# Designs tried in a protein design chat: VH-VL binders against Putative inactive neutral ceramidase B (ASAH2B). Part 1

Scores and structures below are computed, not measured.

Target 1, 165 residues: Putative inactive neutral ceramidase B (ASAH2B), of Homo sapiens (Human) (p0c7u1)
Amino acid sequence: MRQHRQFMDRTHYLLTFSSSETLLRLLLRIVDRAPKGRTFGDVLQPAKPEYRVGEVAEVIFVGANPKNSVQNQTHQTFLTVEKYEATSTSWQIVCNDASWETRFYWHKGLLGLSNATVEWHIPDTAQPGIYRIRYFGHNRKQDILKPAVILSFEGTSPAFEVVTI
Below, numbering starts at 1 at the first letter of every chain, in headers, positions and changes, except where a header shows other numbers; Kabat numbers aren't used for antibody chains.
F, E and O stand for the ipSAE by ESMFold2-Fast, ESMFold2 and OpenDDE, each averaged over both directions (binder to target, target to binder). V2 = 0.75 x the mean of E and O + 0.25 x the DockQ between their complexes.
[cut] stands for letters that were removed.
Atom coordinates printed by the task and the answers are left out, and those that the model quotes come from them; centres of patches stay.

## First folded at step 1 (VH-VL)

Design m15
Fold by ESMFold2, look of step 2:
Structure m15 (fold): chain C 165 residues (1-165), chain A 118 residues (1-118), chain B 107 residues (1-107)
Amino acid sequence: as target 1 above (165 residues)
Amino acid sequence: EVQLVQSGAEVKKPGATVKISCKVSGYTFTGYYMNWVQQAPGKGLEWMGWINPNSGDTDVAEKFQGRVTITADTSTDTAYMELSSLRSEDTAVYYCARSEYYDWFDPWGQGTTVTVSS
Amino acid sequence: DIQMTQSPSSLSASVGDRVTITCKASQDIRNYVDWYQQKPGKAPKLLIYDASNLETGVPSRFSGSGSGTDFTFTISSLQPEDIATYYCQQYDNLPLTFGGGTKVEIK
């Protein structure tokens, strides 16, 4: 069976009282922020340089609340696993977030910081080759006295090799 | 130049209260978090809590719950930490430290020595 | 609360030696670890953030590595000005917690 992590939905809090300061604090919890020196989609933890079939490739990205993507009509997937095809000099998508062998986890930190963890449980039938993992998200930007803006972003892992031995 | 200037050393008796100030200059006070860190003599650093000066929101470590009040005055660009019901083990140097997120404490204040003795 | 167990508590080394300090977290904290240097009588100074990234202006002899629960801080060639106490700090969850510190001395 697939190992699942739940999505943590901390975007909306049940309000227990309604002071303006309390509401402002709750609104500040729904903005997305990136860590010092990074931007959304940056790789926090790369995959190992090499995996055997049957192993789990894992990449961690600077994330944003996945609820932002729910409201976006152009969003199709949170992740892709791609294989480099030398014959066409291009990357081919081999699976996405709907595939049984992938896992997508969002882990909310404090004050708008979060990360997105992508796992690829490499099937025994995977073709040997050069792969990468990509992450697609949307961050919410809220400036004082301005409407909220939902901005798309993506991250791309360094390439790694999959071998059969 | 970004500076955090703390109030001077204090000598207190057990059961008293101390209030330490941290005046900032050289940056927008409300754009960053302010943290307070305790360092007992010969011991390591211990995070006490923080404040978002823009919203007034605070978080305080459980060890200090009920005894620490962290505040900010945006009219004077000054953060405060008040520690009540002082004990001898509260003898320490107390630092204020700016952060953008939950970490990256930079810069730090010069430290304020509090001595609690009978 | 996340405990950060730092070792050793102190060490003495010669100029030019490689120095290694470790921190172990009580739970998986990903790479959410920073390292600070504190010289005697002074406030701490940030050296390394996110386990492995050098802060601006920090000499390249300093490095960090690790993820999950085990983290390592290394001085590749100890210099006289590196006499200090070094602390790891996690920021994965509140309360923010520091390791117990490692006092580094020149023998």
Scores: ipSAE 0.006, ipTM 0.466, lowest interface PAE 11.4, mean pLDDT 83
Fold by OpenDDE, look of step 8:
Structure m15 (fold): chain C 165 residues (1-165), chain A 118 residues (1-118), chain B 107 residues (1-107)
Amino acid sequence: as target 1 above (165 residues)
Amino acid sequence: EVQLVQSGAEVKKPGATVKISCKVSGYTFTGYYMNWVQQAPGKGLEWMGWINPNSGDTDVAEKFQGRVTITADTSTDTAYMELSSLRSEDTAVYYCARSEYYDWFDPWGQGTTVTVSS
Amino acid sequence: DIQMTQSPSSLSASVGDRVTITCKASQDIRNYVDWYQQKPGKAPKLLIYDASNLETGVPSRFSGSGSGTDFTFTISSLQPEDIATYYCQQYDNLPLTFGGGTKVEIK
């Protein structure tokens, strides 16, 4: 039995700021599932601890069908890249899913399983520092004899460092 | 230092079962996948399968399905690969190798030679 | 399954020569390719990850390039200690697959 193969198939969707058409084409109304012992937004593959400018940071999350977010805009974006600011002791958003530097891939699995891959193509102009990637989605839940509900979730990668060359 | 130490060489007869161990040190066992790779004499590398020691989830290449069982003991930081119904074609060196989810293999165990002969 | 077609299967070159090995994937695998060196009687060793990144501690004479379906591994100046079999590997999708290997010898 191929556990991870069931979690992923060859079908993937690239979502960008202008990917509404792609989302609308997703006609699947399957209940979203997370792997056993996992929940939506869990990190399956964290970013590497360090990247250089010009490299691509990648995080894989337990995902849900992006279509759920089309009708339910609890979140304004599917993803954020955030930088830690020592002065304010807070995370500041530097990119979102509308940024040219980011990519969002949704991989459909079997029986409602799916994952979400976020890529951040670190620009050469990126400031050195501590970063993280967040994923925002919505999962479809269907209880017996109840209407389907859409629930929001979020995932956050471990922090990683960006350094200059 | 991250190390993967495998069990010693095995000599088995056809039809028998072999179980190879891979004990890890220097890193969090449950934080990485453990892969198994077969290399027949004079041949290339062939991925057999992997396990997520944290969840116990496994995936095995189709070629080995039904004969290979991959397990992990988190109490001893040891991964196992069990190959049953051994045949002469199973004569090979078997490696364990650490990886992240869909990532490169590093480091590798030293390999375990399994000889299947009547 | 994703096939990794590696070429050549073997080559012999002189010390100081530039050595090039290619790996072709049966489908687009982005940069999810690694290169390993295996010396006789030893376990494989990671040299290049994500198609073009040199692993820490690996000599700079080793390099990798490519994206999509075509990948190249290069030894800029072959050294005697480089006698080994080299393998490409994809980790884009399961099952993970290796190239057939390239045996590199010194003339």
Scores: ipSAE 0.000, ipTM 0.586, lowest interface PAE 11.5, mean pLDDT 89

## First folded at step 17 (VH-VL; from v1 with heavy chain D57W)

Design v3
Fold by OpenDDE, look of step 17:
Structure v3 (fold): chain C 165 residues (1-165), chain A 118 residues (1-118), chain B 107 residues (1-107)
Amino acid sequence: as target 1 above (165 residues)
Amino acid sequence: EVQLVQSGAEVKKPGATVKISCKVSGYTFTSYYMNWVQQAPGKGLEWMGWINPESGWTRVAQKFQGRVTITADTSTDTAYMELSSLRSEDTAVYYCARSEYYEWFDPWGQGTTVTVSS
Amino acid sequence: DIQMTQSPSSLSASVGDRVTITCKASQSIRNYVDWYQQKPGKAPKLLIYDASNLQTGVPSRFSGSGSGTDFTFTISSLQPEDIATYYCQQYDYLPLTFGGGTKVEIK
């Protein structure tokens, strides 16, 4: 994977679970979880419908521990900013996690929950058009008496428009 | 019993800062998010933001960006909401409310009335 | 942001009447809708979660339904103690947003 600028919540806390819960956690280690009814890569906060150049587009996804992606390089980047090209009717990558214009924040939540926040600092030179933000991650799945499995997932924001001032 | 107890009413001048507290009991403080909700007199409910007391991670609604600071003290099981540069339109009842991640609010604090007047 | 359009803004009904409040989301939010009751001078109280689940301790005359964009809150038989303002809320997307509220009064 390419070098990326990753911002992680480094705060740790002491778990105050019952002995049985603590033991279970110890045995299974921390497993990535998605909120009820959701899956990894789901959008929790979409981008605004429209941005001007110079603004910051932000999308929050249901995330997973970025460390999983270090161990499994299914994806080449944690994120992409993509522009729709009408001529080819395809999405073209304009930025990734190595771009100066992007920020990737991983926020650790409760009991395996986490958020992935992608920011795109829209440069003044950005071309007007339709864009989207994608998130690529890996979640750790651990079933009882089974080896841990790392699964890949992806999220895609709704499209948004970038306009000039 | 799960309880959220907020600090008392505040009267402030415009431009001042108010900091209200929400002390919890009856559950593990760090196992739930703490939300803050504003309700102007005779108006509806407006979500201000939340904090994960475990990590200190916060989200603040855009309307309040730059003026609201949400914090949590795990040593005292207390969440705080600080609102700066107070305006008359900030006159409202402010509630703390517990939630699991992206779930419903339950229970609510009793509310804290903040009056901003010259 | 997800707009929650709540209707009506107010209503007056007789004891025993069926009361229906609707909330329309600006886009699909699955079943991530809650309903709260707020009595005068009191904090809101959760009545319904996940669109249709009755919170523990809440009278069975309260119910909710809906998914996607259209949600309904119902009081099957209005009681005097039900005088309050009711709010829907979505928690599918940030920022969390509430409906405008429905003030329910007794005739």
Scores: ipSAE 0.762, ipTM 0.883, lowest interface PAE 0.5, mean pLDDT 92
Fold by ESMFold2, fold request of step 20:
Structure v3 (fold): chain C 165 residues (1-165), chain A 118 residues (1-118), chain B 107 residues (1-107)
Amino acid sequence: as target 1 above (165 residues)
Amino acid sequence: EVQLVQSGAEVKKPGATVKISCKVSGYTFTSYYMNWVQQAPGKGLEWMGWINPESGWTRVAQKFQGRVTITADTSTDTAYMELSSLRSEDTAVYYCARSEYYEWFDPWGQGTTVTVSS
Amino acid sequence: DIQMTQSPSSLSASVGDRVTITCKASQSIRNYVDWYQQKPGKAPKLLIYDASNLQTGVPSRFSGSGSGTDFTFTISSLQPEDIATYYCQQYDYLPLTFGGGTKVEIK
């Protein structure tokens, strides 16, 4: 419930059908799929290399239905914004999906395809430095004649720089 | 038969706003994305953005940010594209096109000619 | 943005000739390429999706191939009704981008 403009998945029910394409489309709406040659969490659109404070950094990932994550591991976040700290040679979390300056949008496609858009509305007080955006999700996998499973995945944007005004 | 029928040609002055409609029939409007594509005279195709009619979520190409508003009315099965602050460079044919998310565009509307002249 | 460099920009060929059009992507886009035909005064029409699959109702003289960065569209035997401009489009990365088009004429 902490996501700004949360989008809910609409469930479609089986009706009488006149074609195999229609039936296939209905069956694929209950699982998550990644585009051909992609995996969940892959970056579809990276952030720009550089932003000024006050701008909006945006990254788009191959996504999965957020319901899968909400039902599993209740302490997980859908996103982090992380800053590189040279002194510790590590990435430090600056904010997550509960922060007011972030937005998480899930864009439902058809036949199990979707993406996740992460926005970071860079506050005027942000420290200059090297940042990245990460996405954490879970996909529902259904193999023929097997029980469905929920699998975790993550995506990480290329690093980008934030500079002051 | 799946059909996308666009509103008629428009002549506008620089600085004005145009709103083009795309009415669909023959399929479930909320099951597909609707895209808008610009084609300047004698030029190629340029993607403007899309809308998911089910949720109302839109994506607008950077070139058109701040000037394009894409909307959908699920009660009338009609998508709209509004382009503001018109410039002479906006003289073009504008198409709506159905897609499955970011996949192949099929079918396309017949096109709407917008002429921006002083 | 992914640049799709389409070649040639125009060509003229005789009925029955084999016509080849290429698109080169500025980075790998796997097989995520569609090909469109636009006849004069008409909206574009999808011919080939996913680089090589013919759309329903498209004549078998049309074909496509390629993956990665280099894609080819072929008309095996040019017909008078094939006079059109042809476009490739990538959909691996946002924003969606088209090639510059290839105008095909009969000489």
Scores: ipSAE 0.012, ipTM 0.584, lowest interface PAE 8.6, mean pLDDT 83
Fold by ESMFold2, fold request of step 20:
Structure v3 (fold): chain C 165 residues (1-165), chain A 118 residues (1-118), chain B 107 residues (1-107)
Amino acid sequence: as target 1 above (165 residues)
Amino acid sequence: EVQLVQSGAEVKKPGATVKISCKVSGYTFTSYYMNWVQQAPGKGLEWMGWINPESGWTRVAQKFQGRVTITADTSTDTAYMELSSLRSEDTAVYYCARSEYYEWFDPWGQGTTVTVSS
Amino acid sequence: DIQMTQSPSSLSASVGDRVTITCKASQSIRNYVDWYQQKPGKAPKLLIYDASNLQTGVPSRFSGSGSGTDFTFTISSLQPEDIATYYCQQYDYLPLTFGGGTKVEIK
């Protein structure tokens, strides 16, 4: 009887689980979701601690569909590259997503998960110093039986150094 | 039943290329990442890279950069890993493994043994 | 890259013994650690996810704990079928990295 019972349980489980799982996954594809224990804008891959001019700094963040930001009147940029100015103890924006030396890529994952890759192609003329990369986005939140809402979020990379060769 | 079925064992000469397949059944291929993992004889597991079959986005670990190409064919629900310029130290078992995001490798394929011999 | 240092590299224990394995991350990875079991000649199998959550169908004698940099995997009562190599893996940062493994033997 053990063999027969196992066969029935496996077959019923597979059919029920597979169908329900597929439906749930389809419904979740229309919203943005952050992985359990993470938030939108969390850093998945930090920049290296140090770069030379001419190298490419890359950061990967937990992301959301960029269409949410493009359609939002308050959105200004998906990214900034910022340099720390010790004299003023402040960060200064040196470029954004409209700059020729930056790239923004969005990579769709499963069930509303996604990530954003930010690249800074460090120009040969970049000032040596301490830099960071920031990401700005909007996620779509859909509660059952409620209107969808668009929420802003941001992420900030660990600081890194740019040096001359 | 979710299954990842890999292509059979390969014996190759140094400098050759091997391409391993991983055919998926029992789930929606484009809803999960596919990872590749190397295990040299008597050694531990080493992540080679992944592909998101829906978008085509791939990452390759730095150790394998320039020698590994990871692809997916959504018409046949099959992922591929191609390793070029084979060396004797590439003798290993290679696994494909499904993950949801960057996490929880489950299930794994049965493994493909590649032997690189002069 | 985040290095996962596993210890011990091997151990021997009797059936019924409590077995503990540790992983130490080179920097904080919160609780983003999975544990895998690989029996001789077989593919790895996920046992514990997110440091402490038991995967469905895994016997309750397996458990995990820890956060930050220090993680522990425990078999509360070692069984003959638990002969395997066990690996931790972090997924907080890319690239994904595994510990070096712990080979568990009987007697």
Scores: ipSAE 0.007, ipTM 0.586, lowest interface PAE 9.3, mean pLDDT 84
Fold by OpenDDE, fold request of step 20:
Structure v3 (fold): chain C 165 residues (1-165), chain A 118 residues (1-118), chain B 107 residues (1-107)
Amino acid sequence: as target 1 above (165 residues)
Amino acid sequence: EVQLVQSGAEVKKPGATVKISCKVSGYTFTSYYMNWVQQAPGKGLEWMGWINPESGWTRVAQKFQGRVTITADTSTDTAYMELSSLRSEDTAVYYCARSEYYEWFDPWGQGTTVTVSS
Amino acid sequence: DIQMTQSPSSLSASVGDRVTITCKASQSIRNYVDWYQQKPGKAPKLLIYDASNLQTGVPSRFSGSGSGTDFTFTISSLQPEDIATYYCQQYDYLPLTFGGGTKVEIK
């Protein structure tokens, strides 16, 4: 699997709070959370409707800690770039997280919130057509008096077109 | 009381860079995102970008990509917006506004007028 | 990008009149819509969040409704102090986008 970049975390600034507040914050941070009304894998920033070869397609998803996936599914990809094939009426994977053309960034947000950014550096050799980006993750859920559970989720971007110059 | 206080008006030449500050008080700076919004004279509101002061993570609207830099100083509870390569069309009032992640803007700074003229 | 088409761009009404402003999104944005009031020379102020929730301290004559693509902002009884430009905003997707604004004046 490709190495993934994590954004900087300045959680150390929170250590100045009371022990109880710090503990509460710590407990909340160990649980993945989705924004209000959203679920993991939801698209926060869709791809543009059209890209030219050589451009970078970017999608941001409601994310969860990548460590959840690594610990439970070490060989499963975090992302796919898929192309629609009219002949088979199906989506075909053209890239995954091991591809040199893709980038995966995880931003650790506040209180368990996070997002996953997928970039696809569209190669010059990319075939024109309809594409989409998918995100695969795992969120950690902790209910009171229950053991922590790791749940899988997926996100799918709206389709976008790749055109040649 | 939650307050966002922005720096004063700026007059710049085309091609110059302006840096606006937004100092916050009354809440934990790193617990909210800071947004920047542009409003040209007599025009509507346009979102420029935001920063998570805790992590430094930023997003900038495509229109301003390459010209806008958003930063945060957690030691002073101050967010900054730098706009480079100024153009006449950058003449506007710029607002900082607090938000939670993907939520509403409240409160707003008082605005900073930037005038770009030869 | 999500386009927020706001209408009308301006209106003039009498004190006590019911004022209605609409905002149409280019695609479904669920209820992730806010409404702001901006008085001349002042910063915007939040009035309505999540399409229909009245912000604390905001007079009850202000209200919002809608979901999906169609949203409505209402002033049940226009007051002199309500002279302002009103904006809708979506925060479902990046980039965040505003409506074009509605200038409300009193006859």
Scores: ipSAE 0.869, ipTM 0.930, lowest interface PAE 0.4, mean pLDDT 92

Design v3
Fold by OpenDDE, fold request of step 20:
Parts: structure tokens; C-alpha cells; sequence
Structure v3 (fold): chain C 165 residues (1-165), chain A 118 residues (1-118), chain B 107 residues (1-107)
């Protein structure tokens, strides 16, 4: 764990000028990273168990640079809001990243760490039921002496209930 | 040595605003998150929120949303927590604590006592 | 929010006794649990991180175990200087949450 903290300490790395250190810095600048023990798409902040119409549902995911998705997949959505349909026992998409009711925020952290925040501004006309929020992204992976690879990932929030006023 | 030094005790009236500072030394301020924790007298610890000093990105616990503002001054390596619309139940010791993103708190500031009384 | 149910709320034991404190999470939080010691009038101090890792400089009589939902903190041989309130904390999900604390006293 001490090594991990040193890795994150910019002061330590600024004082070293070895070729290996330079390479490490370069790699850290261009690759996406997940927090220790986590993977891309993992939920960091779940939605509340229940929302009323007119409220804002929010989920935070382990994210990656959205540019990766833009460059690789031009027609994919970053997010969906889905409603569970008991009759079909399936989830139906009710919103995506093009919807006026949704917001997508990307926060860039240190050394490739980032998170993705999805907001769903629940409209007054939303039907009561069980919903979930999903996040779709791409992470940039860089292995030593290999070309960078763009990998797709997805995250899914716990289900939450929407109720009327 | 890593140190977090907080500002001194505060006495405020209900409805007032208090701003507590946490000055850091011994590490790169922008490389770690700064957390704030509330502890009412004789009670447990409650996380209030955090800030990434590098970006200014903050998260605040729902209980404190609308009343708490967390900021950071990278030129002075100082984090701030401002609590507005003070009420008697805000009487507590407030701690700043360093962490990496979604990791443990170490070290802690010495705490700042805030007393809210009419 | 993740609820951390800590037990017991208080205990009294003799010097040299084994002390055990438990923390139960409302859902699985893997190993993202810390344990803190807070002495009267002082700030909390990190003792255990990631459920079972002893923080540098902390005496070996302190230990932690567990994963998922059930976590245990142990003092193998209680010392007079261990009089304090101990807290578990989870950092798997926002908001970060603490257990209710366990006050440890000596008989």
C-alpha cells in the first residue's frame, strides 16, 4: 500500500529522471485506470432505493476517458435509463444520452483514474416502477511494448423504484 | 512528515456561517483527496464530503447538501469546509482527513471544535 | 447507503484480555473496510486498512479480518493505553460510512 501511495505522489516522480521513470509517466498519461480492486463500470455511488418523480437519480461509475468511445464507436450511447417490465421480464430503454432528461459527467482523476456520473432528471410523467441506470464506455489499455488497445465495458446500477407524488 | 493542521475553535450564532481550514504539509496536496468528518459530542463519526484539490471536484453527503461547501487552495496547500445556516445540532468537532480516491483516511487533522449557541 | 452495524457499543475487559469487535455491512463491500482508534479528546487514528492490513507503526496486538459483509477487529491482549473508542468504516461506496463505534474500557 505504501508503494501505491508513492505511485500517486507526483512530487516523488518529478524528482526522478530515469528512462524507466519517463516511460512510466508516459504510460500513466495515456492509459485509463480503475481504482485498486475495481474494474471499469463498477458502481461507486449507487442510486437511492427510491425516487419521486421530479427528483434526480444519480449514479457514479468507475469511468474511462469518453474520447475512447467517440473514436472507436460513433453511434453508441454512453448511458441508458431502463425500466423493468414484469410482463416480458425484461428491461426496456426509456432514455439514453441523447435524452433531455439525462446528464453525463466525466471527472478526470490522477494517473488515469476517472469516474462517470449519470443523472436522470425524472420527469413528472415518468411511470412508477423499477428502474436502473447503465453506463457504457471504453478504456485505453497500454501494455509494455504493445500497441494501445481500446476495450469496451459496461456498468449497471442497482435497481431503484420511482414513485409518484 | 505528513501533517494536517486545522484552524482554531469557533463559536457561532444560529444562522451564521463557519469556515474551517486544513493546511497540509509533507506531501503533494493535489495528489490526494481531502475529506471532512463531523463528530457531535459523544457521538460517532460522520462523513461530510471530500474534494479533489487538483480539479476542485467535490462530493457532499446528502445530509449536508446545500449547506456545505468544500474548497481547496493549491497555492497555499489548504482545504476549506464552509458550513452555513448553522444550527445547534451542528455543534461538533470537525476533522479533515487525507485519502486517496476511495481509500482509507490517514492522517487526520487535529479537529476543530465548532459551538453553535444563541 | 451502506449501513455498518458495529457490535458491541461498549465493553469492559481486563488487561491482557482478548477483545473482539464486529462490524456487519448491509451489503457486500468486499474488503474495503478500515478500523480506527480514537482516544478521548484526540483525532481518530488508522489501525487497519483493507480489512486485514496492519498500518505501519501499529502494534501487532491489533488485527482485522473478514470480507463481504462480516468484519472483525481484535485486540489480542488488551493494554491500558488501548482505552479508546474504535470505529469501522467502509469505502466501497459513496457516501462513506462509519460504524457506530465501540467504547473499550478497562475493569
Amino acid sequence: as target 1 above (165 residues)
Amino acid sequence: EVQLVQSGAEVKKPGATVKISCKVSGYTFTSYYMNWVQQAPGKGLEWMGWINPESGWTRVAQKFQGRVTITADTSTDTAYMELSSLRSEDTAVYYCARSEYYEWFDPWGQGTTVTVSS
Amino acid sequence: DIQMTQSPSSLSASVGDRVTITCKASQSIRNYVDWYQQKPGKAPKLLIYDASNLQTGVPSRFSGSGSGTDFTFTISSLQPEDIATYYCQQYDYLPLTFGGGTKVEIK
Scores: ipSAE 0.862, ipTM 0.927, lowest interface PAE 0.4, mean pLDDT 92
Fold by ESMFold2, fold request of step 20:
Structure v3 (fold): chain C 165 residues (1-165), chain A 118 residues (1-118), chain B 107 residues (1-107)
Amino acid sequence: as target 1 above (165 residues)
Amino acid sequence: EVQLVQSGAEVKKPGATVKISCKVSGYTFTSYYMNWVQQAPGKGLEWMGWINPESGWTRVAQKFQGRVTITADTSTDTAYMELSSLRSEDTAVYYCARSEYYEWFDPWGQGTTVTVSS
Amino acid sequence: DIQMTQSPSSLSASVGDRVTITCKASQSIRNYVDWYQQKPGKAPKLLIYDASNLQTGVPSRFSGSGSGTDFTFTISSLQPEDIATYYCQQYDYLPLTFGGGTKVEIK
């Protein structure tokens, strides 16, 4: 196997026609993988550059199984929506995954690959300004015949603007 | 042998709906995404959207939102794309194409020609 | 959306010539570019994946290179059966987008 993507193509085709596919598929159900050349938390779909209040901002990240975060005692949130405050030159959290206006979706893909979609349903009362969306997760890494390891990761969207009509 | 076989050509009037099928064979249908691509006469390729047949998760490109429904029937290993409120500019060849994730459209179906005329 | 600007839109070359097609992305997409060949009346066929990797069964006269925003597809010695339209396609960001295509003909 020369590349992870090349490995997946060759092995996957072979496995779809044999009992070996069943075994490998079962093993890959419990681990997380990132696509070749990508890292967990990488942005696959950035938000649009600009939204009006009442619209939905959406970002898609390279994801991992959210059960890994639930099993981690230090995990606090899957996502934040943050607003840039020019006076303090800092980002301030305006909501998180417990907020009514956010949605977190995990989309399981092939053999350990997955996506995390974060939506922010921008309330009509949102302040105009510059915002970003962040995603926090944990991936399960398990080499054959070794103990599993849970690793934290995060992703951050490019900034986008929210305007009033 | 991996094959994607699409339904036959269709002629429709403006405002009608078309539903194109893509029957797969030679691989595990639920192990790959299925994409749909439009090619208007004399024009390039335009991605319409995808479905993950295992979960049913779909994405539709913004240009086609509200008019395109992508589905999969795992009992028959068949993907479908339905385009409603047809316009003359929807006259095109429509392809299904398999991908592992967002990547590597291989193979493609043979294409389905849809002609929209009044 | 990421714009893939493909150049030239058409070209005409002699059998045996080296043909070069370029594709420029509106922002960095790393090496996440595929190249497709579409012969007249046929479905597209994957030739090059991940910018530079030759798909199995594709003749070695085809090659690709580039990363970031600038990508190149080359036919080292044009053959009569290479008459087709060639497309680049990025898959780093949604929506997936194709270049406008390059029609290659023999003169």
Scores: ipSAE 0.006, ipTM 0.573, lowest interface PAE 10.1, mean pLDDT 84

